# Designs tried in a protein design chat: VH-VL binders against Arf-GAP with Rho-GAP domain, ANK repeat and PH domain-containing protein 1 (ARAP1). Part 21

Target 1, 186 residues: Arf-GAP with Rho-GAP domain, ANK repeat and PH domain-containing protein 1 (ARAP1), of Homo sapiens (Human) (q96p48r954to1139)
Amino acid sequence: ASMGDTLSEQQLGDSDIPVIVYRCVDYITQCGLTSEGIYRKCGQTSKTQRLLESLRQDARSVHLKEGEQHVDDVSSALKRFLRDLPDGLFTRAQRLTWLEASEIEDEEEKVSRYRELLVRLPPVNRATVKALISHLYCVQCFSDTNQMNVHNLAIVFGPTLFQTDGQDYKAGRVVEDLINHYVVVF
Key: E = the ipSAE of ESMFold2; O = the ipSAE of OpenDDE; V2 = 0.75 times the mean of E and O plus 0.25 times the DockQ between their complexes.

## First folded at step 13 (VH-VL; framework fv_gevokizumab)

Design y3 (from y1 with light chain S91Y; at its last look DockQ between E and O 0.81; V2 from the best seeds 0.00; counts 0 for: pae E 5.9 > 2)
Fold by ESMFold2, look of step 13:
Structure y3 (fold): chain C 186 residues (1-186), chain A 120 residues (1-120), chain B 107 residues (1-107)
Amino acid sequence: as target 1 above (186 residues)
Amino acid sequence: QVQLQESGPGLVKPSQTLSLTCSFSGFSLSTYGVGVGWIRQPSGKGLEWLAHIYWDDDKYYNPSLKSRLTISKDTSKNQVSLKITSVTAADTAVYFCAHRGWYTGYFDYWGQGTLVTVSS
Amino acid sequence: DIQMTQSTSSLSASVGDRVTITCRASQSIRSSLSWYQQKPGKAVKLLIYYASSLESGVPSRFSGSGSGTDYTLTISSLQQEDFATYFCHQYYRLPYTFGQGTKLEIK
């Protein structure tokens, strides 16, 4: 309860994407792509916590409305959800394998390895990675306005998705690689 | 049983302040996610959203009227009030209050409305 | 502001008829649309929320459909008590706006 439910225990949409993730990604895509510092800035703590609690209770009943929910509160709720997943987005079993893949020097071999690793993820995890990386690709397309290029997003999402508090440069590289190679990997 | 009832002055002269009160029962503004809004309808015309307020005192106003509107709540009395300053004949309407949820967004329970006429 | 257009302001029908009322938004509202019934001297009544979800206690002859910009309220077999004014409402983007209303009359 307090650590949050696993990814597969979430309410899912018609695709295998958790409704929590879809609600947040959809709202940020619609209302937040030009917001300066999106994902880097923190939302208001109390609003973020209340939103996350509502999404965890019944994500299907939550319909975010432009002008009533701040984009920074929504982005913070999504990051908190991902960081708190008990097994992580890339799973405990595959975490080191993903991090090792980031060290492959030959770019074509590295992309091929990421494709293999994606196939091995549970379906919900794979769908969620694709949706999130697709979204982050869209975010960096507006980097001239929002100031969030691929490197900036990797700094935020590396630790978030691999659940580290340290200087694990491999986590950031995985995220950066997936965004840069989105078309060929997915 | 959710019920809302509007009360107001009936007749207001131009340039004065219109004050409205919504009294309700069957729900509380101490409850997470609860909100109350105001909507008006001029005679023979459509509906216009004016403002709403949530349990945490977060407030939203129609931009076309924002400088003239003030919404407030008294949770202990189960009341929400709306003030409209500098009224004109264009403010003549039936005024409704209604319940809404923070994340549901629609107005599921309405009062019966109170007529306010602005005339000199 | 998002404009909500109900192209028909008044329509006539008989008990037992199937009636369709339309509502068009000036931009996508992502199904954040409700339908209301208004009768003189009575509180406004919610019929449909989230474009197609039927409110508790509303007869099943009422249904809603649509997405994006185009939405429809259908009454499959009119009853005497259904003669009223119907309006749509978007709650996606502030300011929240209503359609002009469609008055459903006998004959």
Scores: ipSAE 0.109, ipTM 0.674, lowest interface PAE 5.9, mean pLDDT 89
Fold by OpenDDE, look of step 13:
Structure y3 (fold): chain C 186 residues (1-186), chain A 120 residues (1-120), chain B 107 residues (1-107)
Amino acid sequence: as target 1 above (186 residues)
Amino acid sequence: QVQLQESGPGLVKPSQTLSLTCSFSGFSLSTYGVGVGWIRQPSGKGLEWLAHIYWDDDKYYNPSLKSRLTISKDTSKNQVSLKITSVTAADTAVYFCAHRGWYTGYFDYWGQGTLVTVSS
Amino acid sequence: DIQMTQSTSSLSASVGDRVTITCRASQSIRSSLSWYQQKPGKAVKLLIYYASSLESGVPSRFSGSGSGTDYTLTISSLQQEDFATYFCHQYYRLPYTFGQGTKLEIK
């Protein structure tokens, strides 16, 4: 896997989840759930970059060690990976439909729309979205400790996942909705 | 080829500070991802990880000995040093230094070790 | 800390024998396990990393297997030069730890 590769071209693990995503999510789950400002805080640029390069080169050969790799470096690597996806996690074709869905006022209708949109995603993208949102749902469960509630996570991941540079609030809204309705959407 | 060689005092008195030096060749601690660690082995016993240091001066210590350990590097000399303060008989062991990759995580090249005996 | 247990401290075998050495971790180390060979007066030698990957230059008669907490080093056909002490090592979580070793002796 390399920069420029589609999500489906990545090393895939079980359930079509890219190993690079699994490695990062797994490490954060183990070591970062209670870390203050997880995903909000940036890692060291050089370490994050080289970690990401290593993961892209061969995610299966990278062994993150608990207590050795800084959680912010790992979290930053994950965010950057997702941000740099050529087609984005929600795909270029479906990007606007996701953002539009966030404007639905009726909650039941909105949930139904998100379910429909998930089905439209490629299998790897759908699996990755589910894994990521599941992880973020777990992260926000520790918001009293890590200070990362659903809203804060949405602020971070909205621009990341939709590649909007923070200019479109709807991106965050989608992420917020998916986390809040994780149980019923997925 | 990668080579490492440990050097130490051989004999140290209790309560003194043990100073060890690892001299290596075949790699550089200026290279990203490169690290060097220390492991010791009491006679007839298993190996114990002590500490390791990386190219960027990032340091890790065994928590059980952290208060007594200081690891440092001299990149220009291809050397890594370890100091152990307040030594006791329990610190008698063969001390090894080894090359470590940051992302690989295992020690792949080892020195032959140097025996250090703590005795009055 | 993760304890690494090699239940067999010593093992006697003959040249040509198939030898198996086991290592158990107190918790899952997710294949972050390496095997080492130690001989008196020589540098410790890496044999296996990531539980089953053979280090370059190591004879193919050496193999590693296992996952989770249980791991095995196998020598398919023991050679004279293989009589040594073998250690497992976990590098999954700090502090990194080693097994107590298994001394392989000539019968």
Scores: ipSAE 0.030, ipTM 0.638, lowest interface PAE 5.6, mean pLDDT 93
ESMFold2 (binder alone), look of step 13: mean pLDDT 91; pTM 0.933

Design y4 (from y1 with light chain S91D; at its last look DockQ between E and O 0.73; V2 from the best seeds 0.00; counts 0 for: pae E 5.1 > 2)
Fold by OpenDDE, look of step 13:
Structure y4 (fold): chain C 186 residues (1-186), chain A 120 residues (1-120), chain B 107 residues (1-107)
Amino acid sequence: as target 1 above (186 residues)
Amino acid sequence: QVQLQESGPGLVKPSQTLSLTCSFSGFSLSTYGVGVGWIRQPSGKGLEWLAHIYWDDDKYYNPSLKSRLTISKDTSKNQVSLKITSVTAADTAVYFCAHRGWYTGYFDYWGQGTLVTVSS
Amino acid sequence: DIQMTQSTSSLSASVGDRVTITCRASQSIRSSLSWYQQKPGKAVKLLIYYASSLESGVPSRFSGSGSGTDYTLTISSLQQEDFATYFCHQDYRLPYTFGQGTKLEIK
């Protein structure tokens, strides 16, 4: 895998999840769930860059070590990876439909719409979205400790996943909805 | 072939600073992913990781000794240095340097070690 | 810190014997374990990494197994040159730690 590759061109695990995503999520799950401001805090630029480049080069060969790789470096690498996806995690083709779905007032209808949209995603994207939202759902379960509730996570990941500069609040709403309705959507 | 060789004073007095040097060949600390670490072994005891340094000058120390340890590198000389301040008898050990990969995380090549005795 | 325990500090065996050395971590280290051989006056030698991967150049009679907290180094048929001290090492979490060693002696 190299910079600029599509999600499906990444090294993939058994569940069609890019290994780079799995490595980061796994590490953060192990040692970052209770870290204050996880995903909100930025890692050191040089370390984040080093990690991201290495993961892009060969994610299977990278072994993250607790205490050597800071959780904020790992989380920053993950966010940057997702942000830099050429087609975005939700794909360019479906981006607007996701954002529009967030404006549905009826919750049941909204959930149904998200289910439909998930089916439209490529398998790798769908698997990755599920894995990521599942992880974020887990992260927010520790919000009393890490101070990252659903809303805070949505603020961070909305712009990241939809490749916006924070100008579109709907991006955060989508992420927030997916986390809040994780059980019924996925 | 990869080779590492430790050098030290052999004998150090208590409270003094111990200076160690690791000279290596077969690899370079300018190479991405390359690191060198220090491990010591008191007589008849297990191994203790002390510190390691990577190509980009990223450094890690054993927390129990961090205040006394300083690791540095001279890439042009293929050397890594370790300083231990305020030494005591507890610092008497054979000191090893070893190659460490950032990707892998284990020590794959070791020096033969150098004995350092702390005695008045 | 993660403590690495080799319950057997010394073991006597004969050439040709099957030898097993165990290492236990105080917590799961998720296969981030390596085995080393140490002989007097010689450089420490890496034998196994990632719990079960054989280092290049190491005889196939050496093997590693285990997961979680429990790991094993096995020498299928002990050779004369295998009498040495063996250490396990975890690189899962800083500070990285080693077992106290198992000295394999000739019976």
Scores: ipSAE 0.846, ipTM 0.919, lowest interface PAE 0.6, mean pLDDT 96
Fold by ESMFold2, look of step 13:
Order: C-alpha cells, then sequence, then structure tokens
Structure y4 (fold): chain C 186 residues (1-186), chain A 120 residues (1-120), chain B 107 residues (1-107)
C-alpha cells in the first residue's frame, strides 16, 4: 500500500475505502452517535493534529482507544483530512457538475442525476462517498440526542467536501440531498 | 536494544507512599508517540494496569486507583516514576514498567519487575 | 470496564501437542487484543498484537485468531520453552484489562 496526499494514494481497506476514513467513521459510529454536537464541535487542536499525523504516517497501525481519543478530536481529524484532499472527494473535474445537479427542482430527476454522477466518480471516491453518506445517515438517526439533523450535517460537510472558497449553499444541498435520499441513491 | 528496569523500596509500611522508578534505554520520551506504563501483579493473581504517560505528558490512570496514583517523567534522565499513596497489604505485588506506542497501544517491551511488599 | 475471561486457568500438554488458549471479552474489542507470555524471573514477552499479528522474533508456531468478543492463541507444535503462563489483554477501551492467565504445564 502507498502513502500519499490524494484519495487514490491512500492506504485502502478491503472495500477500497481509505483506512483513514474507515478508522474515523468506525470509531464515531461506535462511540459518538449520541455525542451532542458531533461533527459541529471542534476537537482540541493538539489532539487532532497528533491523531492526523499518526493516520497520515500509517493509518493501518492506528487503533483508536475509547477513553484516550475524544470523539470530537476524531471528527475534526476526519474533516481536516477531507478538506485537505488535493483533488477533493468529488474531484475537481466533477465538482461543478455535482453543484449544478443540486439545483434540479424535480426530485426524481435530481436523484437520477446523482446516481449517474456517482457512477462517473473514480471507484475509490465513489466508495468513500457511499461510506461517508451512509455514516451521516446514521448520525442524523440519533439527532434527537446528538442535535445533528440533516441540515446541521450539511452545513458542516458541504464546505468540507467541496472545498469551496465561500459560503456555497449548493455544496450543503448536495450533502443534504444525498443523506435524505440515501436508500434510493446508494 | 530496548531495555526497561524497575527500582523500588522492596518494603513499605502501611499508609506510607510507595515510589517506583522505571529507567530505560533504547528509546526516548522526547520521541513522538512514545509512552511508558506501569502494570502490577499481586502474588498468585493476574496483571493490573495502573497508569501510563506519553512523550507529550498526557497521563492516564486506572480509575479504581486514580486518587492514589501519580505518574511523572524525566525525559532527560530516561525515567518514569509512579507514586502510590496510602498503601495497604493489597498493594503488595511485583511492579512492571513497559513501553507502549501511542498509536499502537500494546505493551511491546517490559522490565523484569520489582517486588514490593507492604508489611508492618 | 471490559472484562477479559480466560476460562481455563491451567492446561497440561506434551511437547509436540497443538495447544489452544481462549479469551473472551465482555463486549466487542474490535481485534484490539494482545497475547503475552510470562515466565518466572523473566520479562513479560509480547507474542501477538491486533489479535493475529505476530510480533517480530516470535516463532511462527504461535498464531492468534478471533474477532469481536472471542479470541484464541494457538501453538501448533509445543516446544519445551513454551511452558509458561499466557495472558490476553485488551487495548480498545480504558481501563485496559488482562485475562486471568492460563498456565501451560508439562504433562
Amino acid sequence: as target 1 above (186 residues)
Amino acid sequence: QVQLQESGPGLVKPSQTLSLTCSFSGFSLSTYGVGVGWIRQPSGKGLEWLAHIYWDDDKYYNPSLKSRLTISKDTSKNQVSLKITSVTAADTAVYFCAHRGWYTGYFDYWGQGTLVTVSS
Amino acid sequence: DIQMTQSTSSLSASVGDRVTITCRASQSIRSSLSWYQQKPGKAVKLLIYYASSLESGVPSRFSGSGSGTDYTLTISSLQQEDFATYFCHQDYRLPYTFGQGTKLEIK
């Protein structure tokens, strides 16, 4: 396995999902679904950096320990990893096409367009989008406890995943749509 | 070659403070990701984790003993110390120090242990 | 707290035997399990980490398996030097805990 900055250069697991993403998502699924403000709250800067450095060095060797790693440190490490991807999760080539799809008014057409766009993503990117959105769907299922509904998650992950230079409502809408239509799209 | 060696008083009277020192070589607490922990074994019993400390001075304690434990390090001397206050006969054990990596989590190198007996 | 149970405290075997030692966690530990060997007067030795990864310098007759709550250490052909006490240990959730140990004795 190769170490690198791009998604395709990451260490991959059995499902072609970067081990960095799997480690963070798995930990938060087990320990963080009921944590108030999960993904909205920031972790401690030094703890987040410590974790991200270890994951970048050798993600396969990192085993998160309940009680040593705070869920907000893990969530912040995941967000920082995604924000810093050189080509982004949705790729530079497809970024605008995804954003334009969010403006389709007919829901059935919009869902069909998202399915089409997913097929066009590189396999690693597609697997990672599916894993991440599946996870966020689970997070919002606990929104009565964790206070993170679909809209709250979209506000966090829209800018993170699309790496935009501004407040881009379309990025949030893509994430919101993918979570809301998870069962049909994936 | 990684080596750890425990040193302690051998005998301690009840209610006193037990002080232990781990001296090590082959690694440094200035190195990112390095940690040292303390584990004890009462006679004829299993192993009990007590505490560990990392290179960045993060510290973790067994909650059943937390009020009595203090772990500290001296990076320049390659030493980690453990204090246990208000000892009783239940603190009679062999005490081990061991290396662990922050991101690996297991104890890969151990000292040979030092016996501490609490007796009046 | 996660309890680690080794149901057998003592096991008798002969040189050449295949031996298995089991360890059960009170909840899933996600393969964050290590096996250690202890002999009197010697430093404790790490054998297996992450449930199935063999530590450098450990003979290949040692292997680990399992996931979730159930884990096994196997010695495929027992040697004279393998008579010792074996402990499992979880490093998934604080406080980290050890099994009670299984003493492997000469039959």
Scores: ipSAE 0.215, ipTM 0.706, lowest interface PAE 5.0, mean pLDDT 89
ESMFold2 (binder alone), look of step 13: mean pLDDT 92; pTM 0.935
ESMFold2, look of step 14: ipSAE 0.200; ipTM 0.698
ESMFold2 (binder alone), look of step 14: mean pLDDT 91; pTM 0.930
OpenDDE, look of step 14: ipSAE 0.836; ipTM 0.916

Design y5 (from w3 with heavy chain T31K, light chain D31N E53S S54L F55E; at its last look DockQ between E and O 0.03; V2 from the best seeds 0.00; counts 0 for: pae E 12.8 > 2, placed apart)
Fold by ESMFold2, look of step 13:
Structure y5 (fold): chain C 186 residues (1-186), chain A 120 residues (1-120), chain B 107 residues (1-107)
Amino acid sequence: as target 1 above (186 residues)
Amino acid sequence: QVQLQESGPGLVKPSQTLSLTCSFSGFSLSKYGVGVGWIRQPSGKGLEWLAHIYWDDDKYYNPSLKSRLTISKDTSKNQVSLKITSVTAADTAVYFCAHRGWYTGYFDYWGQGTLVTVSS
Amino acid sequence: DIQMTQSTSSLSASVGDRVTITCRASQSIYNSLSWYQQKPGKAVKLLIYYASSLESGVPSRFSGSGSGTDYTLTISSLQQEDFATYFCHQSYRLPYTFGQGTKLEIK
């Protein structure tokens, strides 16, 4: 009854990004960029669920500290939050349009189409996509240490963001494209 | 096409170990996010989740039964197995296996089920 | 454990009726609820996930609604093939639990 399930029903920060997303991204940025297999590895189910419940109840009151939360539990909480969004990060209304855009062969045309689609997302969704992709761009910058290049991140986040079982390669392609073209898309 | 098929002993005596195998096609446990679970339905009762296992060998058990359950997979054979030790008449049920996505959290494809009876 | 309660064990209706089946959770489950259909001799079938999302290949006469602790499955115009038992299921917290089932009988 206190916190809703949709993205816009979350507590939001000054940047129109849900506080739950900001907390997880900030923690991983501070403590997890050099962690081998970050985002590919799963945290403990019970710890992840307790953390997610705390964040859903009152994300503003949750302060993640190094040594108190394992990076894999935090990364799993973020992934679970994103996958469990009732309408998804890219919304059900736009899901197929985003996936179709990944099939555009001309790279300049594809980038232009992604920019158009971003404008059509609700403001909170758009801000969240930008924050998440910006974070994943930073993660892949440390791929020599953490072993998570753009392709590896796309394999994880494609299914997570488009809520698939991993059979639709287009979801991974969207994520890969957005990371690779971060500067020009955003 | 996704298909799952349960196989089991039909009859098991009390105190023995019940062994079940789920053989499937149309998906692979080598794929990211793929899982298989076991659900049972005792006669005249509802559905009870038992366990599930994911592509990365992460395992989840119903806490009320955890001490008696072991789930395992053979990715190359497309099989998932469940063992239940020290069975009693309460373990008489139809046993189902089902596909579960790590990211979806629901069972979208089920086998037909196999009846296991525990009796002397 | 999160208890899922389907207070009606059996429900009779006629072809063409609008039928509603209810499910109550013992605590909030944040739309982590699915609906399943079980027919004798057939595999269990997923109908609805995330409380309101229709599974591929399921007729549009099926719909789900609700939030928090109270969820419903609605069949807008009952058909003869809809004779079955319907279960709700929560996937919010371990152990994942099912409702007791509602048997839908056609008059």
Scores: ipSAE 0.007, ipTM 0.492, lowest interface PAE 12.8, mean pLDDT 85
Fold by OpenDDE, look of step 13:
Structure y5 (fold): chain C 186 residues (1-186), chain A 120 residues (1-120), chain B 107 residues (1-107)
Amino acid sequence: as target 1 above (186 residues)
Amino acid sequence: QVQLQESGPGLVKPSQTLSLTCSFSGFSLSKYGVGVGWIRQPSGKGLEWLAHIYWDDDKYYNPSLKSRLTISKDTSKNQVSLKITSVTAADTAVYFCAHRGWYTGYFDYWGQGTLVTVSS
Amino acid sequence: DIQMTQSTSSLSASVGDRVTITCRASQSIYNSLSWYQQKPGKAVKLLIYYASSLESGVPSRFSGSGSGTDYTLTISSLQQEDFATYFCHQSYRLPYTFGQGTKLEIK
């Protein structure tokens, strides 16, 4: 895959999850769950850039091993990849509908709406969202150690996934909702 | 050394269920990232991927045959099984099992294959 | 589904020849391409993975190249033991598919 390609144009794993996403998530799951400030801390710019370039060139040829890469470099690469998606993870077409869903006050109605919106996503996007949110749910389970609760993760990933540069608080709300309701939404 | 060996009935009647077993050594299906897949080859034709299973029991099937395929594993015996229901003459082929890594995405070790003929 | 096409089903060559086998995907597979060698009565053998990476134990006379939709397997100097059927395989997207094969025969 090259820079500027859509999510569906990436090398895909069996579950329709881009290999680049899975490798990063898998590595962080194995090595970074208890890392203080995971996803909040920035990696080294040069290392993150090299890693991301390698992953974009051929994700399957890159092997992330424990001790070989700093977790913050990997997490930064993942965030940058997601941020730089041409249509974003939730697609340009559906972006506003997701943000609007976060304003639903009734929790059951909101969950129902998120389920509906997930069905509207392309299969690769849907699979990626599920994998990412599942991972973030796991990360927040260790919030006592890593200091990354649901809210903190939402602050980080809201702008990343919706490409809002922090201008819209609703982006974080969507991510927070999906993490909190992971079990019933997915 | 990685080795795989397929076993099957040789002959199966139409409409019956074909049961295949892959016995392997040199690796464990309990290891993270490890998988085993099935591929078949009709006489004089190309290879067709059927299904594969991973260490965590995650299963994938060829959509064209999904309704007739069931893949399973017995990690303690180092075996993977494939069942194909309602077989027809079109299912006559050499059936291979092969090692597949989740991350690698290719089949790096293969069995020699077992011929299965569907005939009345 | 992604169709894998090997334009040549059969190829005749002599020992010492440079041989090229091509494989085309119906869409870009982003180097998720592997090459296999098949001989009667023997296990299928992986030769090349990720389009150009040589599998361990495979002679250096084998090489792979290509990108996007077009890929090539090259045998720089054909040996007697290289007469076999060769298949390309894409692992980019489910369902995973193979080329129809190219049988390399002795001239």
Scores: ipSAE 0.014, ipTM 0.605, lowest interface PAE 8.4, mean pLDDT 92
ESMFold2 (binder alone), look of step 13: mean pLDDT 91; pTM 0.924

Design y6 (from w3 with heavy chain Y106W, light chain D31S E53S S54L F55E; at its last look DockQ between E and O 0.64; V2 from the best seeds 0.00; counts 0 for: pae E 8.5 > 2)
Fold by OpenDDE, look of step 13:
Structure y6 (fold): chain C 186 residues (1-186), chain A 120 residues (1-120), chain B 107 residues (1-107)
Amino acid sequence: as target 1 above (186 residues)
Amino acid sequence: QVQLQESGPGLVKPSQTLSLTCSFSGFSLSTYGVGVGWIRQPSGKGLEWLAHIYWDDDKYYNPSLKSRLTISKDTSKNQVSLKITSVTAADTAVYFCAHRGWYTGWFDYWGQGTLVTVSS
Amino acid sequence: DIQMTQSTSSLSASVGDRVTITCRASQSIYSSLSWYQQKPGKAVKLLIYYASSLESGVPSRFSGSGSGTDYTLTISSLQQEDFATYFCHQSYRLPYTFGQGTKLEIK
């Protein structure tokens, strides 16, 4: 994989999840769930860049080591990867429909809409969204320790996943909804 | 071909500083992803990782010895140095330097090792 | 720290024998395990990395297996040059640690 590649052009695992995403999520799951401010704290720029470049070069050959790779560097690499996706995780074509879905007041209708939208995503994107939201759901389960509740995670990942500068609050709402309704949406 | 060679004083007195040098060829510490580490082995015992350094001067130390260890590199000379302060008899060992790839984690090329004895 | 345990410190075998050396980690190291061969007066040699990947130039009679906490180095048919000390190494978590070694001696 290289800079500018679509999500589907990445090295993919058996579940159609990019290996780069799997590596980061797996490491953070193992080492970062109880880390205060996980995903909110920024890693060191140079280390994050170095890691991201290596993962993009060949994610399968990267072996993350606890204590050598700081969780904040890994989390920053993951966020940056997702942010830099040419088409975005939710695709350019579907981006607005996701944001509009967040405005649905009826919770049952909203959940149904998210289900429909997930089906419309390319398989790799759908698998990646599921994996990421599942991971974030796990992260928020430790919010008492890591201080990252659903809302805090949504603040971070909304702009990241929808490639906004934080000006559109609906992006965060989508992420928040997906985490909160993870069990019924996925 | 990759080659590494350790050099040291052979004998060091207690409380002194041990200085080791690793000279290598076949690779450069200016190359992305390249690292060099130090490992030691007391007589009849297992191996102990001490420290390693990467091309970008990123350094890692064994926490148990961190306060006494200083690793550095001279890229132009193809050398990596290790200093151990306040040595004791427990620091008597054969000291190895080895090539290490970033994000691989194994030591794929080793020097022959140099024996260092700490004695009065 | 992750302790690497090679329960067998020494093993006697004959040329042609199938030899198995075990290494146990105090916790899962997720296949971040490498095997090394050490002979007196020679540089330590990497044999296996990622638990089961054979290093280039290493004879195919060497193989590695295992996952989680338990790992094994196997020599399918022992050769005269294989009598040496073998070490396992974990690179999963700092500080990186080694097993105490298994000395393979001629019977």
Scores: ipSAE 0.449, ipTM 0.813, lowest interface PAE 1.1, mean pLDDT 94
Fold by ESMFold2, look of step 13:
Structure y6 (fold): chain C 186 residues (1-186), chain A 120 residues (1-120), chain B 107 residues (1-107)
Amino acid sequence: as target 1 above (186 residues)
Amino acid sequence: QVQLQESGPGLVKPSQTLSLTCSFSGFSLSTYGVGVGWIRQPSGKGLEWLAHIYWDDDKYYNPSLKSRLTISKDTSKNQVSLKITSVTAADTAVYFCAHRGWYTGWFDYWGQGTLVTVSS
Amino acid sequence: DIQMTQSTSSLSASVGDRVTITCRASQSIYSSLSWYQQKPGKAVKLLIYYASSLESGVPSRFSGSGSGTDYTLTISSLQQEDFATYFCHQSYRLPYTFGQGTKLEIK
């Protein structure tokens, strides 16, 4: 059995996004938008690991319950799933192109480039990026309460999605740009 | 096939401790994600969730009764136990145990129930 | 606590009737609702989970629907073996709670 199965190996929902992503995003949307430090805080290691294993075994059978699954355990499971993807969400083949696009000075040109790059992603990857960035846009809408503005989310998700050690600031900039320009990019 | 069966004292005097045992087959509490819970039904009344326990010994109690409830498991015997301290007539009910999945979230298999009467 | 209200405690129906039992939650429970059937001397039986999913081995004449706070169990053509008490149950937020039950009786 292969830990960190590819996106194409996941159970998919009607919108071509992995059920594991949908379950986590849906739960955090219902229960976690006002949680202080959401996505920045880590869940309990053992509970996060058990949840992620359940989701990898059969994501359709997992139904998260407020009061039993802590929001930080769910957010940590989602981050670990994304970090462990064999080629990453943006694919290794396109990684450098995405990072270089973040350096475009003209905002309109940069947005246009991101839209072009999204079209070039595999369909499941593209749908998953849209669902995740849409969710993070909603999370930052509650930043006065949860303390997670666009910059904070970019610090967390840049390295997670591009699978870096956190020393490449361009990964965070891509995520920040996609959230800031969510309406026009997606 | 999944089966659960409750056993208990039938009659308990006020202020004593009520001890119940759920014996089951067709599943094991060593299995990831498996849980067993207790629900009761006073005569002519609705169902009340009491407590449940999962394979990893994580435990959940109804807050209104939490100070009086203790749930425990014996995985090797396929048993889950519930103790209720300081019983009163209000604890007279049929007591059910039921299988519950941590990631499914409903009680999919139930025992037939055991009547416990609290009477002096 | 989330209160679950079944508006009727009993109803009478004939074999072949279409029967609808309703359940209302005091707040949104996001389809975390199950329906159970109880007959004297028999184990309680799960019929419907997650509002509308039919449990394995349950006859297809049973169906569930609803969302938010309002949920419905439907029996499309009542059979003699369906005379029982039916409970809804929310499993969204602790403490998990049941409706008071609706008893189906022969007319």
Scores: ipSAE 0.007, ipTM 0.594, lowest interface PAE 8.5, mean pLDDT 87
ESMFold2 (binder alone), look of step 13: mean pLDDT 91; pTM 0.922

